# VH-VL binders against q58766: the designs that were tried, part 12

Target 1, 244 residues: q58766
Amino acid sequence: MIIMYAIGIGDNKEEVLKAYEKLKEEGIEVELIDNPKLLVDKLLDGEIDGAVRGSLSSSKVILYLRERIGKFYRASILKNPFTNGIFLLSPVGIDDISEDKNERIKDKIRIIEFASNFLKNYNIKAKVAVLSGGRLGDLGRNKVVDETIYEAEEIVEHFKGNVDIIHNGILIEEYLKDGYNIIIAVDGITGNLIFRCLGLICKIPGYGAVILSDKNVNFIDTSRNANWERYYNAIKFLIGGDFG

## First folded at step 17 (VH-VL)

Design b3
Fold by ESMFold2, look of step 18:
Structure b3 (fold): chain C 244 residues (1-244), chain A 118 residues (1-118), chain B 106 residues (1-106)
Amino acid sequence: as target 1 above (244 residues)
Amino acid sequence: QVQLVQSGSELKKPGASVKVSCKASGYTFTDYGMNWVRQAPGQGLEWMGWINTRTGDPTYAQGFTGRFVFSLDTSVSTAYLQISSLKAEDTAVYYCARHYNWEYFDYWGQGTLVTVSS
Amino acid sequence: DIQLTQSPSFLSASVGDRVTITCRASQGISRYLAWYQQKPGKAPKLLIYKASTLQSGVPSRFSGSGSGTEFTLTISSLQPEDFATYYCQQLYSWPTFGGGTKVEIK
């Protein structure tokens, strides 16, 4: 069987074509698809083995994907600045998890399960860190902070010893130093802000966003206005490039 | 208090199958992951994989896919290792060992010797 | 896979000696290393986890140190019951074991 990958091509054609040519030079053949529905349909119908949104419109591609597969979560794939590995940051969409307390705990549990399975498929053992709004020594100072701490503790308790999972408060830098590779944000707003700070301001290298669901969807979401290297890196990630 | 008790030694011919049991007591079985570790005669320890005792989802180390199957019966707090199409090189002691949050393997079964000989 | 190299593979010592065993990882594993003792015909026994935390019931003559890629198990005054094979294990990724260090009577 011939393994086929595709990159969506819309606006920003020059950068997509640069990525295409670089991949071709390395012996990696990809299909360029300019139709949002066709990209999604070919992926879900099994005509291609993996897809990168590329420079196609997010509103057309992602909405159609949701129509076809239902609810999913997103995780940003970022290089860990302290190790040679990657980490997944989730949720990163402001609408990915419920605002209801009990339902958001269930959402985070599902994210952990899907992200762990995603990493397992790349032969990566999950190391999960659940963020809260403060340090454990901050208990009793602020009702909202306390609530986030208790919710994180409930999530950790759910996974009881089978999974490498911790909660040590807000200390994301210590989690990353220790090689934690699934970082669960308090909510979609905090996850989005963390991504913008790390990826867009500090320019930590990224590989796009993976789709987390109970359906096997080999899809990387990328910015419509990315440089060619981001499209290239997304394809390399999909084909199973080496991680540290 | 905590114990992992494995089934007795097995003598098998090539091509046969074997199922090793590991019965846990003294703790909540689903709170700890269960691992299988192989030790060939005179050799070191080799991690074969583990099974999530809460979900039943197994993970196999490289080289242990295909002929090796992990399973559970949570009603009797027991993990199983099944080896099919036995080969002479499968001769080893097989250990079960539990983990918590991947910090340690703190309790081990006594080991089950499987001997495969014509 | 993360490889662990133990040294020495074999060591001869007398009761009362200070014994040092080294474990080197092929990449950084933070502090996620455990040490086990195995006597002939017996299962391994956990001594130390997270590089330096002594397991309950293990004598204080055992200690561990290190982080990153270099780790050491030390027995401050070797006792007759300490003649065994010692293994390191990383739990940072999918577990791997070192090749073992056999400690025998001189």
Scores: ipSAE 0.723, ipTM 0.883, lowest interface PAE 1.2, mean pLDDT 91
Fold by OpenDDE, look of step 21:
Structure b3 (fold): chain C 244 residues (1-244), chain A 118 residues (1-118), chain B 106 residues (1-106)
Amino acid sequence: as target 1 above (244 residues)
Amino acid sequence: QVQLVQSGSELKKPGASVKVSCKASGYTFTDYGMNWVRQAPGQGLEWMGWINTRTGDPTYAQGFTGRFVFSLDTSVSTAYLQISSLKAEDTAVYYCARHYNWEYFDYWGQGTLVTVSS
Amino acid sequence: DIQLTQSPSFLSASVGDRVTITCRASQGISRYLAWYQQKPGKAPKLLIYKASTLQSGVPSRFSGSGSGTEFTLTISSLQPEDFATYYCQQLYSWPTFGGGTKVEIK
């Protein structure tokens, strides 16, 4: 059986093509697809073994994927700049979790469960850090921040004593220094911003965003503004789950 | 007070199965993950894996997959370790130990000696 | 898996001695290290967790230090009841134990 992968190609064509050429040099067969629905359909219909969004529109690809497989979450895989390990960042989509408090909490709980299982499959113990909107000492300074703090505490309480989980405010740098490998953002906007700052600005290596669901889908979500290395790494991850 | 009480010593033939119990008391059973640790005679401690007491999801360390099964009966605050197809090298003391958020194993069972001999 | 190397494996000491046991991790584990004491025929007993936090009820002559890859357990003045085997344990990743250090009477 010939194993085939696909990368979506929209804007940022030069970087996608560069990744394509590098993969080709390594004997990895990759199809370039410029149609969002076709990319998803070929994957779900079994015509390809894995797909990377590449530089196709997120709104088009993600929405269609959601229509086909139902609700799912995403977690960006990034390299920890302090430990040289990896960490998962979620949510990273602006509409990945609910705006309703109770549903949002449930969404984050599900993300933690899926992400933990994901890491477990790679023989990695989950260490979960839940972000809030401020330092613990900031409680009372801002109503919205307070809500994020309480929400984080509720999530930690849910997993009390079992999952390695912590809430220590907004101190993501401390979480990463201590080797936490699942970072739960306050919401999808915050998560997306964190990703863009660390990945696209600071150039922390990454492998794209994996699908967190009860369904097994070999799909990697990538940014339209990513460099060729990120597209390349996403395919390499699909091939062998190589974290470098 | 917190207590973990394990079942008594077992003597088994090769190929047989054994099920060790660990009954917890003095605390909320589902608030703490439960671990299993093996110690062969005269040897050190070896982590076998753990079970999430809230979800029942087990995780096995390398070398303890297949023949080893963790399970729970939350109604009686009890964790179980089952070993099938027993081998002579399975002869050891097996401990259950709870942990809190992966910071420490603060309470241990008294251990269960499993002897496998022909 | 993260490997923990304890040194020494055996240590002979006298009552009143200052005893130091070292635990080295194969990679950085931050402060996620615990120390246990085990006496023959008994389950391990927690002494120190998070590298330096003394467990409640443990005598103050026990102390832990270190971070990253190097850790130490110190008994400031060895008592008769302290002759036992000591294990370090990391909980940074899937838990692993050191090989143990047996403290024997000289």
Scores: ipSAE 0.853, ipTM 0.924, lowest interface PAE 0.6, mean pLDDT 95
Fold by OpenDDE, fold request of step 22:
Structure b3 (fold): chain C 244 residues (1-244), chain A 118 residues (1-118), chain B 106 residues (1-106)
Amino acid sequence: as target 1 above (244 residues)
Amino acid sequence: QVQLVQSGSELKKPGASVKVSCKASGYTFTDYGMNWVRQAPGQGLEWMGWINTRTGDPTYAQGFTGRFVFSLDTSVSTAYLQISSLKAEDTAVYYCARHYNWEYFDYWGQGTLVTVSS
Amino acid sequence: DIQLTQSPSFLSASVGDRVTITCRASQGISRYLAWYQQKPGKAPKLLIYKASTLQSGVPSRFSGSGSGTEFTLTISSLQPEDFATYYCQQLYSWPTFGGGTKVEIK
């Protein structure tokens, strides 16, 4: 049976097409789809074996996917700039987790569980770092930051003793230097901003964002402003889990 | 005081099964992950894997899949290692050891010698 | 898997000697290294964790240093009870142990 994949093609056509051509040179056939719903439908209906959002609208594709399969999270796979490893960044969608404190904590716990399981499947030990909005020493300076610190502590306490998990404030650079490979952002806005800064500005290599859910969905979320390498890497990941 | 007490020495034939127990006391069992470490006669330490004592989810190191099974009985604060289809090369001392936040293995069982001989 | 190479494998020393054991990792492991002491017929005993933190109850003559790929365990003045086998362990990834260093009486 022929295995087929698809890439969504929206406004950033040049980069998507470049990825398409590179894949073609390697003998990998990919269908280009310019309709958000069609991309999702073909995937869920089994017409294709995997899909990359490509440069299609996130608000359209992700929303429709959520309508079809229910609640899910996303974790962006990025190369660690300090090591040869990768790290998962989540959440990265502005509405991936709840605005309600208690529900948000539950969401982050679920993300950690799914992400840890994801890494385990690749024989990688999960090392979880939970971000807050400031340094630990900043406690008391800002009530919003304080809440993020307390939230992070509560999450760490949930997993403490079994899971390799840490909260050391906002020091993402220290987390990455120490090889933590699951970074939990304060919220989707924060995560998205981190992704955009590291991935789109600093051009840290990435492989798109995987779906974290109790459902097995072979979908990679990519930014509409990504370069061809990210689209290419996303397809390569779908094909064989290639992180190289 | 924290203690891990393992079951006694075992002598088995090839193809048989063995189940080693590790009973914890002096602390909250479910607050610390439990690891298994193998040491063949005259050899070094080899990590076999671990089990999440809160969820019961086991993880096996390379080379310890299939015939090795980690399990728990949290009601008696006990972890178990079962080895099936025993081979001569399985002859070793097996240790249970708890870890603290993956920073160290601070407490170990006394070890269980499993001898596989025809 | 991350491999740890200890050196030397065997070390002969006298009481009062300064002893140094090295552990090298195949890749960077930050400071996630622990040292253990094992005596014949006994389980390993934790000495040092996070490369340089002394475990509670361990004599101060034991010390650890290093980061990244090279680590050392030092016994400032060897005591009779220190003759044993020492192992390094990394916990950066799935745990692995060094091959061990046996410290014997000269």
Scores: ipSAE 0.888, ipTM 0.946, lowest interface PAE 0.5, mean pLDDT 96
Fold by OpenDDE, fold request of step 22:
Structure b3 (fold): chain C 244 residues (1-244), chain A 118 residues (1-118), chain B 106 residues (1-106)
Amino acid sequence: as target 1 above (244 residues)
Amino acid sequence: QVQLVQSGSELKKPGASVKVSCKASGYTFTDYGMNWVRQAPGQGLEWMGWINTRTGDPTYAQGFTGRFVFSLDTSVSTAYLQISSLKAEDTAVYYCARHYNWEYFDYWGQGTLVTVSS
Amino acid sequence: DIQLTQSPSFLSASVGDRVTITCRASQGISRYLAWYQQKPGKAPKLLIYKASTLQSGVPSRFSGSGSGTEFTLTISSLQPEDFATYYCQQLYSWPTFGGGTKVEIK
């Protein structure tokens, strides 16, 4: 049986095609699919072994995927700029977690569980850092920030004693310096912003965003504005699943 | 007052199975992860893996997969290590040890000697 | 896995001596290093964690230092009860132990 992969091609065609050509040079055959539903259907029906969203619309592909397999989360895999390791960033979708406080906390807990299991499968110990909206010393300065701090503390308390987890405010740079490999953003907006800054602007290497779910789906979510390397890396991840 | 008390020494034949128990007291059992550490005679300490005492999910170190099984009975605050298909190389003292937020192992069982001999 | 190399493996010293044991990690582990003391027939005893934090009840003659890949355990003035085997442990990733350092009486 021939192993087949696919990359979605919407806008940003030049970068997707560049990735396609690079993969082809390596003897890796990839199907280009310009239909969001077709990409998902082929994957779920077993016609392809893995799929990368590529530059297709997130609102179309992700929503349809959610319709087909139910609720899931995503975690972007990025290289730690301070270490040789990787870290997972989640959530990264604007609608990946609830706006309701209690449900949001539950969502973050589930993300941590799925992300930890994901790393476990690669023989990596989860080190979880929960991000809040300010420094710990900022408590009392802003109600919204305060809420994020308390929420983070509640999440840490849930896992404390078993899982390696910490909350030290908004200091993501300190988390990464200290080798934390699961970064829990305040919400999908902040997570997406962090990704865009680090990945798209600063061009930190990454492998795309994996699906966090109780279902095994070989789908990598990528930005429609990514360069060819990110699409390429996403396919390479699906093939080997090696972080180097 | 925190204590981890392990079951007594075991003498087994190759191919047999053994189940070591580690009973915790003096603290909330499910608030701290439990680890297993092996020490062969005259050798150093080897981390075997750990079990999440809240979820019961075990994680095994490389080299300790297959024949080694971590389990819990939370009703009696006890962790278990089962070794199947015992080999002579399994002869060692086995320790249970709880960790605190993965910063250290602060409390250890007294160890259980498992001797595998034909 | 992260390997920890302790040096020396064996150390002979006298009561009152300053003793230093080194633990080197194969990669950076920040400060996620603990030191244990083990006496024959006994379980390891925690001495220091987070590279330099002294565990409650441990004599002040014990101290730890280091970060990244190089760590040291120091006994400022060796006491008779300090003759034992010492292990470093990293908890940056899946826990691993050093090979141990046996401190013997000279």
Scores: ipSAE 0.894, ipTM 0.948, lowest interface PAE 0.5, mean pLDDT 96

